# Ledger of designs, part 369: VH-VL binders against q9umr5

Target 1, 268 residues: q9umr5
Amino acid sequence: SYKPVIVVHGLFDSSYSFRHLLEYINETHPGTVVTVLDLFDGRESLRPLWEQVQGFREAVVPIMAKAPQGVHLICYSQGGLVCRALLSVMDDHNVDSFISLSSPQMGQYGDTDYLKWLFPTSMRSNLYRICYSPWGQEFSICNYWHDPHHDDLYLNASSFLALINGERDHPNATVWRKNFLRVGHLVLIGGPDDGVITPWQSSFFGFYDANETVLEMEEQLVYLRDSFGLKTLLARGAIVRCPMAGISHTAWHSNRTLYETCIEPWLS

## First folded at step 17 (VH-VL)

Design ye47 (framework fv_nofazinlimab)
Fold by ESMFold2-Fast, scan of step 17:
Structure ye47 (fold): chain C 268 residues (1-268), chain A 123 residues (1-123), chain B 112 residues (1-112)
Amino acid sequence: as target 1 above (268 residues)
Amino acid sequence: QVQLVQSGAEVKKPGSSVKVSCKASGGTFSDYAISWVRQAPGQGLEYLGMIIPIFGTANYNEKFKGRVTITADKSTSTAYMELSSLRSEDTAVYYCARTKYDILEGFSDFDYWGQGTMVTVSS
Amino acid sequence: DVVMTQSPLSLPVTLGQPASISCRSSQSLVWSHGNTFLNWFQQRPGQSPRRLIYKVSNRDSGVPDRFSGSGSGTDFTLKISRVEAEDVGVYYCMQGTHEPYTFGQGTKLEIK
């Protein structure tokens, strides 16, 4: 019998985006119980990420309790950050594979059509003035806005990402690290043709320095200090990196080759 | 000036599919989400779903599960709503309407509507 | 789904008199930062709906100031201070806070 799979969607998304993913899982692992959580759909996906974490936590508890052999998480885009926090705040999660589909794990700093849609008159260089206010931090997109030119403001104002990444101290940091380290495998997926996640290496814990040069995970202070367990997981052989070119942001959950290469091997 | 122009009336047989278009002008097509709403003769308004062209995502009312598909073509500034497995209960005027998600200026739900497309399902 | 209930469903009114339509939601429509996504639409015979009010009380450009919206939480009201002949039609409230978006059943405003 295969472990149940829990799917967490992204920004302005719903369970309908995962119909192809469910077909692929059914084909390769027939009988798998897949639950796509239909919480914080559409407009509600803009709510603060800590609020979303609380809601998703309440939904996953009974699923995990019913599966003593463990569960797998597949978390898409912004949903990958929700899952990061879930794994940290839950003292008793039994997640085997955490599969992160093109999620901005170190944050977002992009001036794409995506940003212009929500902030039509703003440029990425000026968005820090809005996002790093208490008002802006009540929107999910601002919770992971990471301006590399104003890192001091990011560290002081981010109510979510800086805390879960251990970039700013928090009273719960030690227990969050302990909880996160219980995960069996951290499977990171992303690629250069995503077109939304900027820099795309954010999906692999890489990010811009002050000169907008991308530093990979192993060069990040978060990794070097082992703030929430990345270095420990990598040493344990628990981090899987699966980059793939040619896939746009909205296609990660509906590409068969991606599924067979990056997702299927981690479902059991 | 904002205008949403829909395709003409259609008469379909039960079990067939219909595809209605909504062409946007008087603004940047990708700045908006386009929603579809229907109204049976003499009845109220019912939401079908929405597409967000810049994200390539569509959200659907669960009531129409597996039957409705909403797509967009940015090159022609046109959104489409396809409804399959048609029944007599699907006879209605189908409207497109736009929504803007400007975080700084505020959200604007269904501020402009198309003229409507009558879809008649009869044997 | 959120159920939107309008009252009355039929509203005969005398020209120049005030009219009031109530809309009640089955759950709170409060979102964030005080935003409540409650909208009012007017549909004249043979025409598409036209938005009058958005976010409870904000009047659209070109909508006469005799139209006003108010309310909070689950109870909302659309008021017309002095009804004119051109106001004949069906009025709908709509919530955009919870998916799927839902409409009230409509209130038909008629001249007596």
Scores: ipSAE 0.622, ipTM 0.828, lowest interface PAE 1.9, mean pLDDT 92

Design ye48 (framework fv_nofazinlimab)
Fold by ESMFold2-Fast, scan of step 17:
Structure ye48 (fold): chain C 268 residues (1-268), chain A 123 residues (1-123), chain B 112 residues (1-112)
Amino acid sequence: as target 1 above (268 residues)
Amino acid sequence: QVQLVQSGAEVKKPGSSVKVSCKASGGTFSDYAISWVRQAPGQGLEYLGLIIPIFGTANYNEKFKGRVTITADKSTSTAYMELSSLRSEDTAVYYCARTKYDILEGFSDFDYWGQGTMVTVSS
Amino acid sequence: DVVMTQSPLSLPVTLGQPASISCRSSQSLVWSHGNTFLNWFQQRPGQSPRRLIYKVSNRDSGVPDRFSGSGSGTDFTLKISRVEAEDVGVYYCMQGTHEPYTFGQGTKLEIK
């Protein structure tokens, strides 16, 4: 019947946020085994992303082993970056659809209310001083902080995003690319009214240049160099882009129209 | 001048649900997480969960997961805790308390508390 | 879950004398960069809990300097240098490092 679905949550989140998503899946694909991973909830979501990747990896291995036909991943916000790394570090993953719900795939750079909540006295222009320190890299949000005005510091200090994007060299880069390319479909979801992910096009591998002009995926060096397989996946027809206006950051997992349009078609 | 004001006492039958409110004033509601803690008569304190209103995210103690729901209305600066499938052992005073998450200064847990709401579950 | 164990559970103290409450955690409370989320609360009869100490040793505004917190890792102490009549109540330690947050059993401080 239907392939199992594994859900990975976001910043300050927990499995309980996905109860509407589970209802939708049950309605359209009854009998689907959905596992929402209850790891790194709340405060623990601030732990370094590589630590989270290791914990989620340990949790998904037995699920994948029991599903020889494959599994689907639905990964929300920060969780989408965790799933990116999982697909790269796992030599034996059997993921069919990787559904990324409004995740900052090229990083985050914005003065949102969310940023001010965690850094009440800091502006986005000065966060690089904190995030690109060894101290700052021990926080998940800093692992994907991507200041377009200090790209040299980002490339040197990012312990996570620059490495999984192939923006800085790593001994395992070739293996990570090979593993990531095993994915059946990369489904990218996001939109202009998210209000948290800045720029929102980061969910589609677009990002700011040094003048804060957004360049789309096909203009990114990581795409042009095919650093982790985006160009190969696009040529293979494996990338799906599903932008939707009118959806705020906390509503991606609880909007029925979004589910029917962008998620439901990729659950088999 | 920070104050958390909770709704009044409730008497409920086993199997029903209760929803307690916690209204924040004297500060900015969006700057804080709101936690819920209960205390059975003559007993110690037990954590139920929290909500971060600005993110709309809630986290629950596994012991209460599936029975507790914590929500927030930012427009009224009010957090709610709903507990379903009530049992006599759920009889307790329920408190809300706030937590500050500041990466530079660190987290500051439960700095201000509401006055408490007595929930009695009795047949 | 992290178990928090307080000792003693009953603490009769003579007015003006020092008092000490111990709190032990079943696992380390150290978070990133040495941050340790160990808090102390006072609950006077009929009142809500009030935080006295946060992050092991930091005293809240308005808390008298006769209250002090110390400790590291798994062993923590709350000390009152000179007990006053208004100190009567139950004292709780609480850890915020690991989910779910957990409290000690409480120590009832009484004037003898």
Scores: ipSAE 0.533, ipTM 0.798, lowest interface PAE 2.4, mean pLDDT 92

Design ye49 (framework fv_nofazinlimab)
Fold by ESMFold2-Fast, scan of step 17:
Structure ye49 (fold): chain C 268 residues (1-268), chain A 123 residues (1-123), chain B 112 residues (1-112)
Amino acid sequence: as target 1 above (268 residues)
Amino acid sequence: QVQLVQSGAEVKKPGSSVKVSCKASGGTFSDYAISWVRQAPGQGLEYLGEIIPIFGTAKYNEKFKGRVTITADKSTSTAYMELSSLRSEDTAVYYCARTKYDILEGFSDFDYWGQGTMVTVSS
Amino acid sequence: DVVMTQSPLSLPVTLGQPASISCRSSQSLVWSHGNTFLNWFQQRPGQSPRRLIYKVSNRDSGVPDRFSGSGSGTDFTLKISRVEAEDVGVYYCMQGTHEPYTFGQGTKLEIK
C-alpha cells in the first residue's frame, strides 16, 4: 500500500488544477489516498503566508496521524513555501517525500503576467516600495518578493521568506531546522520555460545577486551556513533536483512525462 | 459600450450538455477574472465558478464540481461555461460577470455583467 | 458555505419615502487591511444585475447618491433615501470574502 499524498495548491488555485495529477497517481500507484487541500482557494491565496501555514497545519494533522508509516507532500508554486514552513513548525510531522513543483524557494523578482495582473501600474524595479511595507506584507505574494537590488529591505521587512530561509534571525530557528531535517526527501522541480517563477532557478534555491547574475544553491549563504539544513540534507543524499525544459508554470501538475520522471519515483 | 456579450438562448434535453460563451471587448478579457452565476426563473443568484483567463486557472463551487467546466480562449477574448448531465432544475439564466484583482486599487467584484443566456432543460 | 440572510424579502414602499434592506452573514466578512468584500446589486425586471455598492459603502460610478451602504463584520445595510419609480426591482447582497461567493435571497422592492 502506498503512503498517502497531500497536495497543496498555489496562487489563485484550487483542487481542480490537480485532476490530471490525481489520474497519473491512480494509474501508477492504484489505491493511494490523495487529499488535495481545498483551503485558501482563489483570492484567499493572497492571505499572509503565516495565516495559510496555520490553516494547512490544522488540516494535515489528522491526515498524518492516520498514516504512521508516513505521508508525501506535493506542493505547487506558492504552495511549496507553505510546505517549507509546515515542515519547520511541526515538531511531529512524518513527511517522507516533499515534492516542490516550481516553487520560488529563494523568492520572486520578475515582470511576469502575474505581476502585471495584480499590480498593473508597477514594475519589478519599484514593487519593493509596496511589498516591504507593513501593508504589503499582509499579501502572500509580497511575503516572497525578493528584490536583489534592495536586499537590506528584504531582510528587514520580509515577515515570511527571510525567516523560514534563516536569512534573518528568529528565536525558533533551531527548532525549525531540527523539524525540517526530519523530511526523508526534498524533491525540487522546475525549469527555464516556466515563464512565471523568476529566476526559474529559485525553485532550486538559486537566486540573483545584485547584478542579476544567478548564483546556485551551493553559493548561497543560506546553504553555506546550513541555516535550515540544506547542506545537511544534500550530504545525506536527500535532495533530488529534477529540472525539465518545455513546461509552462500552469502545466507542472498536468504533464505526464514530468510526472513519470520527477514525481512518480518518490511516491513509495 | 458593451463589455461582455453572451451567446443566445439554448433548449436542451435532460442528460445533454450546454456550452455558453461570454465574449469580452476592448481589453476587458486580459484584465479581469470571469465568473459564472445562474438564476432559475423567479429565484435568486447562485455562483458556479470563476476563471482567470490570463493564467487559465479555474475554480468551481463544490455543488457543481464534476459537471461544470469553465475555459477561456485568449485569441478570441471569450470565456466558456459548459454544464453537463443537464437536469430540469438546471433551467436558468446564466450570466458571466467580471472581477478585477488589483491589489493597489482594491478588488472589484462583479462590476459588469453580460446580458444573460437562457438555458431551458425539458424532456 | 457563508449564508447571507436578507430582511425583508418583500419591501413595498411609497414613492419619495426611504427604504432600508438588511443583510447578515453567518461569519465575519473582514478580509485584510479593513477590506470587507460585501457588495449590493440591483436587478430591474428583465435585466442583468447591476452593481450599486462595493466593499460595504463605495458607490459605483453613475449610481445616485440616494443609495448608501453601511455596516461591519456580519451586519450590513443598504439604504435608499428617497425611492423613485426606477428603483423597482430585486436587491441582492453578495459576499466575496469566502469561497464560494454567496448571495442573499433577494429583496423585492415594489411601489405601493
Scores: ipSAE 0.705, ipTM 0.852, lowest interface PAE 1.3, mean pLDDT 92

Design ye5 (framework fv_nofazinlimab)
Fold by ESMFold2-Fast, scan of step 17:
Structure ye5 (fold): chain C 268 residues (1-268), chain A 123 residues (1-123), chain B 112 residues (1-112)
Amino acid sequence: as target 1 above (268 residues)
Amino acid sequence: QVQLVQSGAEVKKPGSSVKVSCKASGGTFSEYAISWVRQAPGQGLEYLGEIIPIFGTANYNEKFKGRVTITADKSTSTAYMELSSLRSEDTAVYYCARTKYDILEGFSDFDYWGQGTMVTVSS
Amino acid sequence: DVVMTQSPLSLPVTLGQPASISCRSSQSLVWSHGNTFLNWFQQRPGQSPRRLIYKVSNRDSGVPDRFSGSGSGTDFTLKISRVEAEDVGVYYCMQGTHEPYTFGQGTKLEIK
């Protein structure tokens, strides 16, 4: 029988977004137990990411315990960051495939309509003033705001992303790395037409330098230092990269071709 | 200037579905989330769910999941609430209301409401 | 779900006298320091609810200054310093900190 699948949603989202994904899984892997976690739905998706990690951790423990042969994670957008942290803080997880669906793994820095909706009076160039304050760090979107022009503020103020990426030291870093490395496969999905995740290469651990030139994963200090295991996973053959053009941010979980190409092969 | 205008009263039979509309004006639709709240005659207020048109996302009160669907049509600045498998207990006035998610200033919950739509489920 | 409990549920008051409504939540409504999403609504007979107070103590534009909100954590109060005839209606507190959003049972204010 197929391993259970746990789905973690994104910003302002809920299980409703995944109805097509569940149809695809049922068609190709009938009998799969799929649990879409309805925690931190809607506005609660703006809660600090460490708080979300604690809540999701409590929800996944019994699911993993009932599946001794392992589970798969499908984590969408902001949810991919929650899953990154889950894999690091859980010393007993049995995750086989971690499928990261258009998640800003190196952070976000974009002038999108979504930014204007949450920060009506701000531009991306000014958002560091809000996000890197204690006030801003009480909101999930600021936990992964990564301004490439204010590296010192990002490294000092980010309470989540800088720590989980090993960009700033943390007492638990060695244990988090060991736990994360237990994952069977890290499947990275994203594309240039997403329109929300900026730069889109953040979904593949690429990101802007100070001149807003994108540097890919292998050029990042987190990779070169192997801070949480990316270099080790790549050497093990455990990282899968699946970029696809023509898919907007809200369509990753409802595109059949994407599912068949990037997700289906990893649902044993 | 700001208006949320809802569709007219409906009378439905048990087991059917109803779809109520809420048309926003004055830029409300793109700037705000739209929530749905109901009130049975002589009773209190009960939240059903919310849609954020700009994000294309909706979330629902667990009590109504599987029966309620909230959608948005950006071209007409209209949000819809569809409730299926109607029961006598669903007889209520259904309201839409708007919310602003400003992180710097804080959330502004339900600052303006539609006029309400009476849905009567006969039995 | 967060349970919101109002008291009293029925509030007969003499015209010109003060009135006070209590609202308690089953858990803290604090999002972070400085932000607590507790709102007060007024519903006059036959009308849609109208927001009076947002974030505990902020009065909406056009709401008379005889209305005030206060409180913190789990205990909140709406006060009317001098009740007028137009204040007749049902008053609801509502929390927006936790999903799903929840309302108190409502307090019916009547002139005795």
Scores: ipSAE 0.742, ipTM 0.868, lowest interface PAE 1.3, mean pLDDT 92

Design ye50 (framework fv_nofazinlimab)
Fold by ESMFold2-Fast, scan of step 17:
Structure ye50 (fold): chain C 268 residues (1-268), chain A 123 residues (1-123), chain B 112 residues (1-112)
Amino acid sequence: as target 1 above (268 residues)
Amino acid sequence: QVQLVQSGAEVKKPGSSVKVSCKASGGTFSDYAISWVRQAPGQGLEYLGEIIPIFGTAHYNEKFKGRVTITADKSTSTAYMELSSLRSEDTAVYYCARTKYDILEGFSDFDYWGQGTMVTVSS
Amino acid sequence: DVVMTQSPLSLPVTLGQPASISCRSSQSLVWSHGNTFLNWFQQRPGQSPRRLIYKVSNRDSGVPDRFSGSGSGTDFTLKISRVEAEDVGVYYCMQGTHEPYTFGQGTKLEIK
């Protein structure tokens, strides 16, 4: 039968957002055991990402242990970063497909509407003053804030993203890389009409340079140095890229065509 | 002049559903989260769930999962709470209340409340 | 769920005298960076709840300085320095640190 699926939600989210996704999976892969983790729901999604990683780790360990054939992860938005860290810190994960659903894998720099809701008096150009403080790093959204005009501050102050991407040295980097490379498939999903993830190519490990020109994954130092295994995975044929236009940020988990094209093929 | 104005009293039969509205005025509906809280006659306050209109996300007290649905219509600045499979113990005044998520100032929980909507479930 | 326990549940007070209400949580209400999301509400007969205090000790605009909040971790207090007739009602503490948000049982303040 089908491998179990574990779903990790995003910022201010809960299992409720995935009702349509669960319907789609039940229709195409009947009998699949799908667990949507109701941890760090709503306001708790603002807690530091390392705290979230610890909590999700405790929840996924027994699920993985009971599924010797393997499991699939579907991780939405901020949840994709949680899953990145899970795959690195777990010595014994048995994840087959890691499906990253519009997640800011290289970080976030933009979407002033969402930022203004949480930071009413801030612009993206000034948010580095808050996010790269010890205070700011206690909030999940600041853990993946990546200001391309203050890369020195990002590298020094980021307690999460710079470390899991291998952009700053960490004692556990070699072990994290070894663990991450155990994944069967890395399925990257995103698109130009998302409207929240900025730049949208962050979902595919692309990001802004200092002139706000987007450089794709293969041009990133993280890839070129193979810091956590992207180059190795690509060479192995394990990276799947599935961009789709016409989908807004809150619609990735409820679009049938997206599901059939980008998700369904990877749920064995 | 911030106001949350709720729909009028409802009388429902067991097994039916009720949908209560909460219209926000004072300009910026999308700047706030809207929560729903109920109070049975002579009893205390009980949280049902919250919606954040700008993110389109809702989350619920597990006690009410599967029966409560909270939605928002940005065009009318109105939040809705629908409760299905009604029982006599669902008889209560239902309130909406707003919350501001501001990282620098801190979260401001339930700073303004609606007037309440009495929902009576009787056969 | 976090259990919020208030004491006393019934509080008869003479006009002009001080009143104090205790609220204890089953878990720490400290957020990861030190903020504590403990709130106090007043509900007068027939009215919606009105917030008096947020984040342990911050008074809302228009709330008389007779009302003060204090506490930390799991133990919190609402004090009224001089009770007035309009203070009659039920007082609730509420935590917003952990989902689901939870309320105390309420303390009914009455003039004796």
Scores: ipSAE 0.733, ipTM 0.863, lowest interface PAE 1.3, mean pLDDT 92

